# Ledger of designs, part 2: VHH binders against PRELI domain-containing protein 2 (PRELID2)

Target 1, 189 residues: PRELI domain-containing protein 2 (PRELID2), of Homo sapiens (Human) (q8n945)
Amino acid sequence: MGVSVDVHQVYKYPFEQVVASFLRKYPNPMDKNVISVKIMEEKRDESTGVIYRKRIAICQNVVPEILRKSLSTLVILCWKKVSILKVPNIQLEEESWLNPRERNMAIRSHCLTWTQYASMKEESVFRESMENPNWTEFIQRGRISITGVGFLNCVLETFASTFLRQGAQKGIRIMEMLLKEQCGAPLAE
Short names: E, the ipSAE of ESMFold2; O, the ipSAE of OpenDDE; V2, 0.75 times the mean of E and O plus 0.25 times the DockQ between their complexes.

## First folded at step 1 (VHH)

Design a12 (framework vhh_3k1k_2)
Fold by ESMFold2-Fast, scan of step 1:
Structure a12 (fold): chain B 189 residues (1-189), chain A 123 residues (1-123)
Amino acid sequence: as target 1 above (189 residues)
Amino acid sequence: QVQLVESGGALVQPGGSLRLSCAASGFTFSDYAMRWYRQAPGKEREWVAGISSSGGSTSYEDSVKGRFTISRDDARNTVYLQMNSLKPEDTAVYYCAAGLSPEDWFTLYGDYWGQGTQVTVSS
């Protein structure tokens, strides 16, 4: 079983400003669950100008707390036997390809920690908006797949959907805060 | 080389005021947004206030709105935080940070940070 959540957002700010804010998004006071972000690899393609970057994020595992608040007592008791609840932190690997000439950026992320029981993947694109060259379009898809819990599938789907949706909304809020802080008011049409 | 130097931290009584300064060098100050952060003992570093590169926009964390004011003086390469009606929970080391300008984002990876200045609010 699996669940996906799609996000489509327009930031009324130029591409360069949005990308700069994204690269500085974490750590951030609005998201206490992100502990650290470290750049592991970076290179520039001389012919295309594309900048590749690999980052590792370390985040607090909030799955136990979310499950306790959302599930019936019987389901919670069964879920407590699952090892993913015992992991204090999770690691996320992020790869990005920034193309300044075409004014777009592709990002792929995945969870390194939960591989035995779940996979979590996210793909995102920032690109110059076709509606207004001073605006930036953001498209993101998050997906979670869970293994080995047949009779809990419906409950886990609800959890995974809520987790992805809340994460996406928090990310957008952080970006809006950073853009206002660094670049001022959004650009009018 | 980029350098940020905070100053103005002191011991003050509740209800008192302080003005913090952050002197910047080694980059084109007017191209960068400036921010103040603080970190209390045993707590994570939290954002306090921000000012855009032009100075036309300011933003504040909810707990400091109406009490703190951020400003900048580009001729002196300095950002300020005016802190009024100080409370014991404002006790922290205060840090300034410089954000990337759009023209430099291709080669820069993060914010520049200062060493911090200690503010203690106690009777």
Scores: ipSAE 0.000, ipTM 0.110, lowest interface PAE 15.0, mean pLDDT 73

Design a13 (framework vhh_8cml_1)
Fold by ESMFold2-Fast, scan of step 1:
Structure a13 (fold): chain B 189 residues (1-189), chain A 126 residues (1-126)
Amino acid sequence: as target 1 above (189 residues)
Amino acid sequence: EVQLVESGGGLVQPGGSLRLSCAASGFTFSSYGMGWFRQAPGQEREFVALISGSGGSTDYSDSAKGRFTISRDNAKNTVYLQMNSLKPEDTGVYFCATGFSEEELYWLLKSEYDYWGQGTQVTVSS
């Protein structure tokens, strides 16, 4: 009924630099799909030092592009008949909890646009690497659940998996470019 | 309110050139791809050229490749179509359009564009 994709990446940069690059990631000329990001709420807990942020991102719907690349007649037929796939923009709500003292950041994102037929959620963590304190570990799990679609379920699950993997890979590449441009070469040991 | 206004059409002889312009207002121009479409008498509207919001990516129909060049000036909110080596088959009303942000798929979703200009007539005849 649903699919999940896990990603694990090590950025050879200090936690503070990775977090700063992530928060400056959008809007970005390197990612034409993100139209705007607006900070809706920001609060600091004085006792713990934890910084909470809520952001709303408006993104171009990349689903048609992913479906085109499939080259499958069945996938194209699904795209033509399923209205949610033709929505021009997607809204994502992102909540983050940055803990500067423990050098970690938790992020929860979910799609606001597809709620009638599907749900999309991502959970991510940036944390100081246990292998090297000058490196940052990034772990992300994306999940898509599809409701009320019997005979097309296998096609939609394949699409959902591709969508999550493509999104994750693009995000990693953008972060690597930003870190290199803003912070210089990775910290070699 | 989104507005698209085409200009630069006219009568030209075969082998001639024209430059079309489309002035856009009412939206964040640099965030959206812009396309040119044309419609010949008695025929369906067809894709001609597309340019990404940044101007870094372009796409052309097979009939336009090598002859037409799409460009944009984001400071002026204007998209252009430079047409060289014009043929009688290029005759039609030329429209600019926006609304679908996936530039590579613009031609697949021609019926899904949110906003169209009124068109400018291009006639290629002797």
Scores: ipSAE 0.000, ipTM 0.083, lowest interface PAE 22.9, mean pLDDT 73

Design a14 (framework vhh_8emy_2)
Fold by ESMFold2-Fast, scan of step 1:
Structure a14 (fold): chain B 189 residues (1-189), chain A 125 residues (1-125)
Amino acid sequence: as target 1 above (189 residues)
Amino acid sequence: QVQLQESGGGLVQPGSSLRLSCAASGFTFSDYAMHWVRQAPGKGPEWVSSISGSGGSTNYATSVKGRFSISRDNPSKTLYLQMNSLRPEDSAVYYCAKGTSPLDYLFEWGSSDYRGQGTQVTVSS
């Protein structure tokens, strides 16, 4: 009933550069779907040096556009009968644990909107590459599960896969452009 | 408790070099990114350069890229700015600033907690 997309990327840039670019990724003109990001909580553990951040992102609801790109008039008409999917904006909560001493960062995101009918979760890790300490490994898993939307469940799951894949690709593209713009050419070897 | 003391400024001719130093105390130096910012008379403050806590990552303002080099010596708790090919427009008071984390080497104006007293650099022909 659910869909998932896994990403494994190596950025040929040091950990500090990659994490700094990630934290400055939004707002970004290349992603109009992210309207705002606000830091709600930030704490540092003095013994470990780990920095915890909680952020809330407000994003444009792209479900109407994804469904509109469907070749089926029937799908579009059926979507018009499900008012809960027509909310203008979606709220995402992001929690991150940054360990500068160990050179890794864990991130968990989940959707606060639609919790009654859908679960949207994303887990990501940035860590120093085992092959080269000047490179950063990025691993991400996005998952969407949809329930309680009747005959549209299978249709929405199909579009959820497209949404996760497009989101992952856009995220990687934005990161590569930010890293090149702010840090110059990637480090070979 | 937190103290930053800049030194190394002076009056020089265009094309000259200067090395600025910032001695830090009252905090665990290697745990924080450090920044150089400058302010010319009648102008707002301008970020110049940043370095991560480990020294592994650096960043520079476009106006100084290729001419200035930031470095740090964590055992001696000292931050440096090597300034080459100085121009009249580089004339300013240079300030050392402590970041809020080891990773904020991509400087944001609101992210720096403390500044030193500054050191004057004057480049005149």
Scores: ipSAE 0.000, ipTM 0.203, lowest interface PAE 12.4, mean pLDDT 75

Design a15 (framework vhh_ozoralizumab_d1; at its last look DockQ between E and O 0.69; V2 from the best seeds 0.00; counts 0 for: pae E 5.5 > 2)
Fold by OpenDDE, look of step 2:
Structure a15 (fold): chain B 189 residues (1-189), chain A 124 residues (1-124)
Amino acid sequence: as target 1 above (189 residues)
Amino acid sequence: EVQLVESGGGLVQPGGSLRLSCAASGFTFSSYGMYWVRQAPGKGLEWVSEISYSGSSTKYPDSVKGRFTISRDNAKNTLYLQMNSLRPEDTAVYYCARETPEYWFSLLEGGDYRGQGTLVTVSS
């Protein structure tokens, strides 16, 4: 079974500023769980001007801590038997396609860890707003698919949904803060 | 669950007019841009109109510009496409689509948030 969460946000900042903030988003003291981000690959298409970038992020595994707070003792005991979930860190891969000419950027990310139990994927797009050329629209879809957990699927789905939603909101808050710090107050209509 | 249901299609003579509707549910309609796309027999998907989340901005390809008008009623969760001066080449299944990252990536190759479509046939 899978859970999906959709997000739409309008940043009242020009596309270039929003993209710049996004690319510098991590590491950030507001999200201490992100330990490191490394650029693995970068390519530019000379004909289109599109910039492709692949990054790997190392994040602290906070799932055990969250589960301890929310689940029954029995569930916790069962989960403790799954050794692979006790990894200290998880890895996320991010691919992005930045088109500065068209003023849009597409992003795909997925978790490289725990792929045998769960699949976490996110797709996002930044684009110049149709409402205002000085604004940037952000649309995102996060999806978590859980396999092989049986009766715990419903609990895990609820957790997954909450996790995705909270993560998305946190990301937006960080972006807004960065934009404000770097660019000042948002542009009015 | 996101649902999009198109209606209003039918047979019309060249030069005629049709108004398509799309009823949206399962998401905050007013928060998302919307699209009309069409697929003619034996052809790929073609973008025919786009409207911003508020409805204040619209875009059209040259093929339909001046003839088609996209609009929306956010209070009714409904998207519209007024089609005037219809031509035989406008014959296609018309789909309503919500703005999604997947839609963007696919560039009209498909997506989860597209309706079943409504058939428009322009013929003498």
Scores: ipSAE 0.319, ipTM 0.709, lowest interface PAE 1.9, mean pLDDT 87
Fold by ESMFold2, look of step 2:
Structure a15 (fold): chain B 189 residues (1-189), chain A 124 residues (1-124)
Amino acid sequence: as target 1 above (189 residues)
Amino acid sequence: EVQLVESGGGLVQPGGSLRLSCAASGFTFSSYGMYWVRQAPGKGLEWVSEISYSGSSTKYPDSVKGRFTISRDNAKNTLYLQMNSLRPEDTAVYYCARETPEYWFSLLEGGDYRGQGTLVTVSS
């Protein structure tokens, strides 16, 4: 089955500034869960101007700590039973398609860790807002499905849904902070 | 559960008109931009119109500009497409779509669009 989380946010800054801040977002002293990011591939399509990029990120695995701190008895029991969740770091693969002409950027990422037990995917788009060309719309869908822990799959998926939502909110706050520091107040409405 | 139900298709003569409707449920309709897309037999997905979440802005490709008008009624959770001066090349299954990353990647990757859609046939 799996669970999904949808996000829609409007940044009141031009597309180019939002994308530049997104690409510079990590590593970021404000979010130390991201350990390193390496660009693996970059290509430009001359006919469209679209820039494809593949990156690999290594992140701290905070799942065991979050499960341990849960007040839910069932989540705590799940943490005790599943040792594969206790690896120290996870790897994420990110692919992006930046279209400077159309002023949009599509991003797809997925977890390279735990693939025998879980599918964790995220798809995002930044685009020039039709409401105001100096604003950028951000839409995102995160999806996780878990197998291989038996009847506890739905418990872990429910917890992961909450975690995805909180992570998206944190990401939005980081983006707003970076944009404010670099660009000042949001542009006029 | 997100549901988008298209209606209003049919057989029409060249030069005729049709009005498509899309009833939306299972999400906050007024928070999302909406699209009409179409797929002719043997062709990939083609966007036909876009409307912002408030309805204040619309966008069309040159192939339909001036002939098609997208609109929405956020109080009724309904999206519309008024199609005038129809041509045989407008024959396709028409779908409404919510603004999502899945929509953007469907254009990038190609393939058939999900759902029932509503068939529009323009012929003599």
Scores: ipSAE 0.108, ipTM 0.580, lowest interface PAE 5.5, mean pLDDT 78
Fold by ESMFold2-Fast, scan of step 1:
Structure a15 (fold): chain B 189 residues (1-189), chain A 124 residues (1-124)
Amino acid sequence: as target 1 above (189 residues)
Amino acid sequence: EVQLVESGGGLVQPGGSLRLSCAASGFTFSSYGMYWVRQAPGKGLEWVSEISYSGSSTKYPDSVKGRFTISRDNAKNTLYLQMNSLRPEDTAVYYCARETPEYWFSLLEGGDYRGQGTLVTVSS
């Protein structure tokens, strides 16, 4: 069927600094799986001040590596049977809605490469923390749904969960590194 | 399995009071901000109240400010909405919502929030 992974993170940095770091996040030496990111569209709504941006990211397909490391017969059979796991690169489309007046940003990403047999979707929000206006909350849900491989679904769901979790953890580490380098120590209050 | 179960709705006269409850399970309740939203008959979804994950900060729209109070008990994984000075215009199904991307995009896209809800009818 499908799997989902939830992430909640508090960055002890002001919203503007977190958003700036996010928009400058890639390319980055800590995440060589992201090859390139290109801005396709950008427009501003004059009445609301909301800035819409569409980006396309090209990423190395790490799914074969995750499956290979499992060393199970079922995982190996899955890898050989499903050709989408063998493509070298994955394309992701990201849309964002930045609201500088209300200090929040909503982000939606989905995979363009796997759409025939699988869907991958991430929805994220950065917002000014209600606990402290100098902190930023980050909330994300990643979801992978798989179609047309019923007898392998349990195996596929296991590595899909691993894939989403690893991606989220790496993203958080990169953001923490960038914020520390560009903005100094976190705000303790 | 994230579950949110609302209760406490009912029929009240104008000027009356009700207290709504939301029992949360399947996630770390104390880590997330929480919301109350409502949907009146034949109308879209309306944000009613918001509370931070610790409960130290709350936010209300002008339509309910001074009449409604949101609160939470993190030890019991429960969210509350105290509604006072109720008006016929407050008649709606009330939903509690976790601070998730799905909630944000439901409001952004003008969609309906999906949940069980509890009906509040203000009528004489």
Scores: ipSAE 0.332, ipTM 0.696, lowest interface PAE 3.1, mean pLDDT 79
ESMFold2 (binder alone), look of step 2: mean pLDDT 80; pTM 0.815

Design a16 (framework vhh_7pa5_2)
Fold by ESMFold2-Fast, scan of step 1:
Structure a16 (fold): chain B 189 residues (1-189), chain A 125 residues (1-125)
Amino acid sequence: as target 1 above (189 residues)
Amino acid sequence: QVQLVESGGGMVQPGGSLRLSCAASGFTFDDYAMSWVRRAPGKGPEWVSTISWSGGSTSYADSVKGRFTISRDNAKNTLYLQMNSLKPEDTALYYCAKSGPDELYFHLTGGFDYWGQGTQVTVSS
């Protein structure tokens, strides 16, 4: 049992501006679910120029709020039957590799909170667009794998799909807002 | 803590074959894409090949396509590079590298988290 969501976005802004906005994305007032972000590790490879960062994000657990807005009895029963879903906060580990020389950045995130019952993983790439060097291509794949809950797995899978989709859309909206506020109108030749 | 140990290099004649191995420890091997990178005398690092976490996807540099095969054994935490039809131009130090992203963009160069110590491959002219 697994769920995946794929995103492909072209930001009509130069790579450097998109990366700067991404690094300033959290914390901010538009996303009050992100409580803190701490840099745990940072190092630069002198031969390649690649900058590696490891960050830990602490996020408010929004599962109770999403379930409260749900009309599905099965979703609510799932929440009541699986105590692990009731944790106060979710911890995410993010690793990134920024290559300023080649104008690309790779990001890998995974959830540290629900590892016994679920694996949540996200991979992302920002790179100079092949169509226009003043544009940035963003590709992201999120996936959640759920085990150990028996006949409720199909209900949890539906929930996981909704969670990933909503997260991806929110992230895109925040990036678009930041780019417009800090960099002006998109570049269109 | 993260450790990558390459082996299997040596001297071989043009047209010969070698199999390189990389023993990985200190991290969850089957959660990461793995790569081979080489450094020829007087040149910068050249990416050779990458394999996804599951082994389901592979990618190769144009210079080695059809001659080299990358593979992995997740049960043994080991990465391999089978090198056939070796040429003098393949002479280099070969490094095992823990790659950045897992499945989608392993072809990105320079995004490697850790490099091993390397194993020397010399193809006699």
Scores: ipSAE 0.000, ipTM 0.153, lowest interface PAE 13.0, mean pLDDT 72

Design b01 (framework vhh_3k1k_2)
Fold by ESMFold2-Fast, scan of step 1:
Structure b01 (fold): chain B 189 residues (1-189), chain A 122 residues (1-122)
Amino acid sequence: as target 1 above (189 residues)
Amino acid sequence: QVQLVESGGALVQPGGSLRLSCAASGFTFSSYAMRWYRQAPGKEREWVAGISGSGGSTSYEDSVKGRFTISRDDARNTVYLQMNSLKPEDTAVYYCARDTYEWGSLYTFDYWGQGTQVTVSS
């Protein structure tokens, strides 16, 4: 059991520019919840040219703040009893496989902080658009599963879907801003 | 020429301690965040710890939190990894890397040294 959010976006910019902007996306003043992103592992496959990268992101844990704003005394009391909600920051692990020859990039992310009671996973692909080789298609699927928190399962699932949706929309806005600043106007052709 | 030289690796019993050192040269050391990685036989290279250029921020992989401490001495161009309460699972070659990323780059290069072997066995 859990919640999921799916995203499909076309950036009217070449693949190389979109990937470069993605790799420079954080830290960003538009999303102060992402505190840092560090490259932890990197290797290139000589045969395929595929570049594997592992990054760790440290993010502000916004779940306690969202629950505090609920204005429900019962929800606030429940939050105080659940240890996973008391951690100040969450760690996200990101793995990516960039294939410059095929002009695609696969990305997989998981939350490392909530592994006992909740898992958060995200899978994304950037690829050259089939409609226009100067455009880039972005497909993303985010999933959150919650287990074993009893009285908070329903409440946490509601906030999980909001978190995934808000995160996806913020990510798209940041990418559009960076592409405009870095690359100018989108390509109409 | 950028150069990183790791040292301090040894054979140690479970529960023991070691301090690894990484001596850097060929660049402005204080301007770069530094990281430690490790690679066990048959496994992928794994991030262990990181320290910001200012030294004001540190981060650790979950399995080493509370046991390992990263620090730096900018006057000596050296980054350290203090390893306490060592476990057999910590057996690996440990590598030092500098953190570098250029605007618009599709590939980020971290310069890594030859590594230093840590073996935790009874």
Scores: ipSAE 0.000, ipTM 0.100, lowest interface PAE 16.2, mean pLDDT 73

Design b02 (framework vhh_3k1k_2)
Fold by ESMFold2-Fast, scan of step 1:
Structure b02 (fold): chain B 189 residues (1-189), chain A 123 residues (1-123)
Amino acid sequence: as target 1 above (189 residues)
Amino acid sequence: QVQLVESGGALVQPGGSLRLSCAASGFTFSDYAMRWYRQAPGKEREWVAGISSSGGSTSYEDSVKGRFTISRDDARNTVYLQMNSLKPEDTAVYYCAAEYTSFWGDSYEYDYWGQGTQVTVSS
């Protein structure tokens, strides 16, 4: 029914550099599952300076591969039965609110694919670190709830938990690589 | 309706152990980080322990580190505080709190508090 993952990371780089790298993160050769990202809407609040963006990401559906790589006969048989899991791509909607004056950015993402059977949501914040104003704190919470597939709910939630954790770690590695390549060495204490 | 109901408070002797429980209802428990607070007579409410929504991270106030353990059972919608090596200075009303820190307009964006359970450590 419900799965969540929490991530807390400190990037030893200034907020502006971290945000710039995040906005340039995809497409990336380290994550070939993200096919495209398109900006659907962009607005600036003139009184606050907050920049709102709505983006749509098209991602390769990796669920069939995860299930196929399972050595469990039960999991393989269940996958053959559930055609809804075999769509070629998934769509993710991302909304972000960048506040350059207060040096923070909030991000909300959710999956548009499989909405009858699953709710996949992610909330993230980049903000100036309390430890050092030249560092950036990243806090992320991912949530997946699966309904309407009966006996597969528990099985899919187990894979969803693993997927969220692996995805978070890959995202951190990509960001660290981009920051190093584009901004130089991390700032020391 | 949202409810947090604490239980397990009792009178115990110094050096004793006690387990507090907090049963949650009316919201999606697994989406919330859970925290324990305490308030002694004439003192401000202080944070004691916290556990992330996933259960993967725990944190403690310095005076209870090594003695208290926070855990959660999402199947039972319950958070626990195991208290060992209790001291008279641990005497307080203990409160359970649920936190959903979000910048989105979701109905579960608010912090929730229980009514508290009394722990007394005295000989």
Scores: ipSAE 0.000, ipTM 0.108, lowest interface PAE 14.9, mean pLDDT 74

Design b03 (framework vhh_ozoralizumab_d1)
Fold by ESMFold2-Fast, scan of step 1:
Structure b03 (fold): chain B 189 residues (1-189), chain A 123 residues (1-123)
Amino acid sequence: as target 1 above (189 residues)
Amino acid sequence: EVQLVESGGGLVQPGGSLRLSCAASGFTFSSYAMYWVRQAPGKGLEWVSEISGSGGSTKYPDSVKGRFTISRDNAKNTLYLQMNSLRPEDTAVYYCARSYEILPWGTEYSDYRGQGTLVTVSS
């Protein structure tokens, strides 16, 4: 069984401004769980104009903290027996395809840590809004599936849903802050 | 769970008209933009039209602009494509797809695409 969270957001700012803010989103004081983001690969397709980027993000492992704050002594004791979950950091790979001509950007992220035990994937799209060409639509789907840790699968998936929803809300707040700082007030009607 | 079922295709003479329908189930239809794509024999997928979740905004490529009209009935969870002034080059299998699952460079990566309905324009 997996956990999924869907996000639909309209940023009342032009596509180019939203994409620029997204690419500058981390590091950010509002989200200290993201330690670093590095560009590993960047190339442009001359025929289509599409810009491909591959980035690696290093994030603080929050799983131990989530389990430690559990009210269940048995859950805490069981977690202490599973050393694989005690890594200090989580690595995420992000691939993006920016199409300046069509004014859209696709993003795929996946977790490189715990690949034998968990699949953590995120797909996102920024595109020119159909309702107003000066607005940007953001659509995101996050999925976490946990297998191979047996006795903790259900427990971890329960926390994963809360984690994904909180992460999505924090991400939206960070983007709104950056857009206001860099581009001024949103384009209301 | 999530299903998209197209219908309305058939054989029509050049200059004729057809209306395609797509019945959606398993998700909140009004929350998603929807689109039509087509695949002509021996060719790749081509975007035909897109409509916002509310139905207030639509987009078309120049190849069908003025001839095709996309619409939706959110109360019936149904998407439509009205095709007028059909040409032999409009011959293709037409697919309905949920925009949320589409990547900007095409529908190849979408998990939510219908089985398609064949439109043949021939004399």
Scores: ipSAE 0.000, ipTM 0.168, lowest interface PAE 11.2, mean pLDDT 75

Design b04 (framework vhh_ozoralizumab_d1)
Fold by ESMFold2-Fast, scan of step 1:
Structure b04 (fold): chain B 189 residues (1-189), chain A 122 residues (1-122)
Amino acid sequence: as target 1 above (189 residues)
Amino acid sequence: EVQLVESGGGLVQPGGSLRLSCAASGFTFSDYYMYWVRQAPGKGLEWVSEISSSGSTIKYPDSVKGRFTISRDNAKNTLYLQMNSLRPEDTAVYYCAKVETYFGWSYETDYRGQGTLVTVSS
């Protein structure tokens, strides 16, 4: 079994400003676990105007720290035997499709480092709010699936849920700070 | 500040060749798609070629396919356009271009250099 977190947020800022802030979100001093973000591929479709971007994020592997907090001998022994737990950094691949004409952006990300033991995937959409055209709706679904780690499956799933929720909240906070810094106060209803 | 400096243009006879260069600075060149665009006298801007950050994906319009070759040297932050079998209709100012994707809501934010003039005439 895996864990999932759904996010639905309205940013009271125009679509173009929200997208720009998203693309400059990392690296950020509020999240030092993200070591780097590099644009690997970027192209524009001439007919549709859609901009495709592929980015690779390198993040600190926080799994060893999570396991150390458990203070369990069994957890420590599993840490020594499972290669996923020994990887110093995690690589995340992000693909995005920005449609400036229709004022929407789809984003898909997944973990490249985790294999048979774990997978992490996120799908997100930014779109013009139906409630107010000067606002932007953000919808995200994050999923983590963990298998084949024995007694650690339930322990890691508990921490994965916390990780996804805290990550989502931190992401929203960073976006709000960047929007205020770049665009000023949010637009009133 | 993003800066793009084109060079290598000149006067050539039909059937001749030229190699254009673009020196890039002010951004991480190896992370971005790069473009060549041109503007013929009295005409609008025409897309000529694009190349991915690694150089693995390359596209051309039919008007130049088989005659022009785009390439890049990420170690030198330089973009190239090899132009062979030049025709009078290739006469244009050629620009090196980058799309500012962090502000990709408008193509009017494209960065272009000063351009280099290519004249194909006998």
Scores: ipSAE 0.000, ipTM 0.096, lowest interface PAE 16.1, mean pLDDT 74

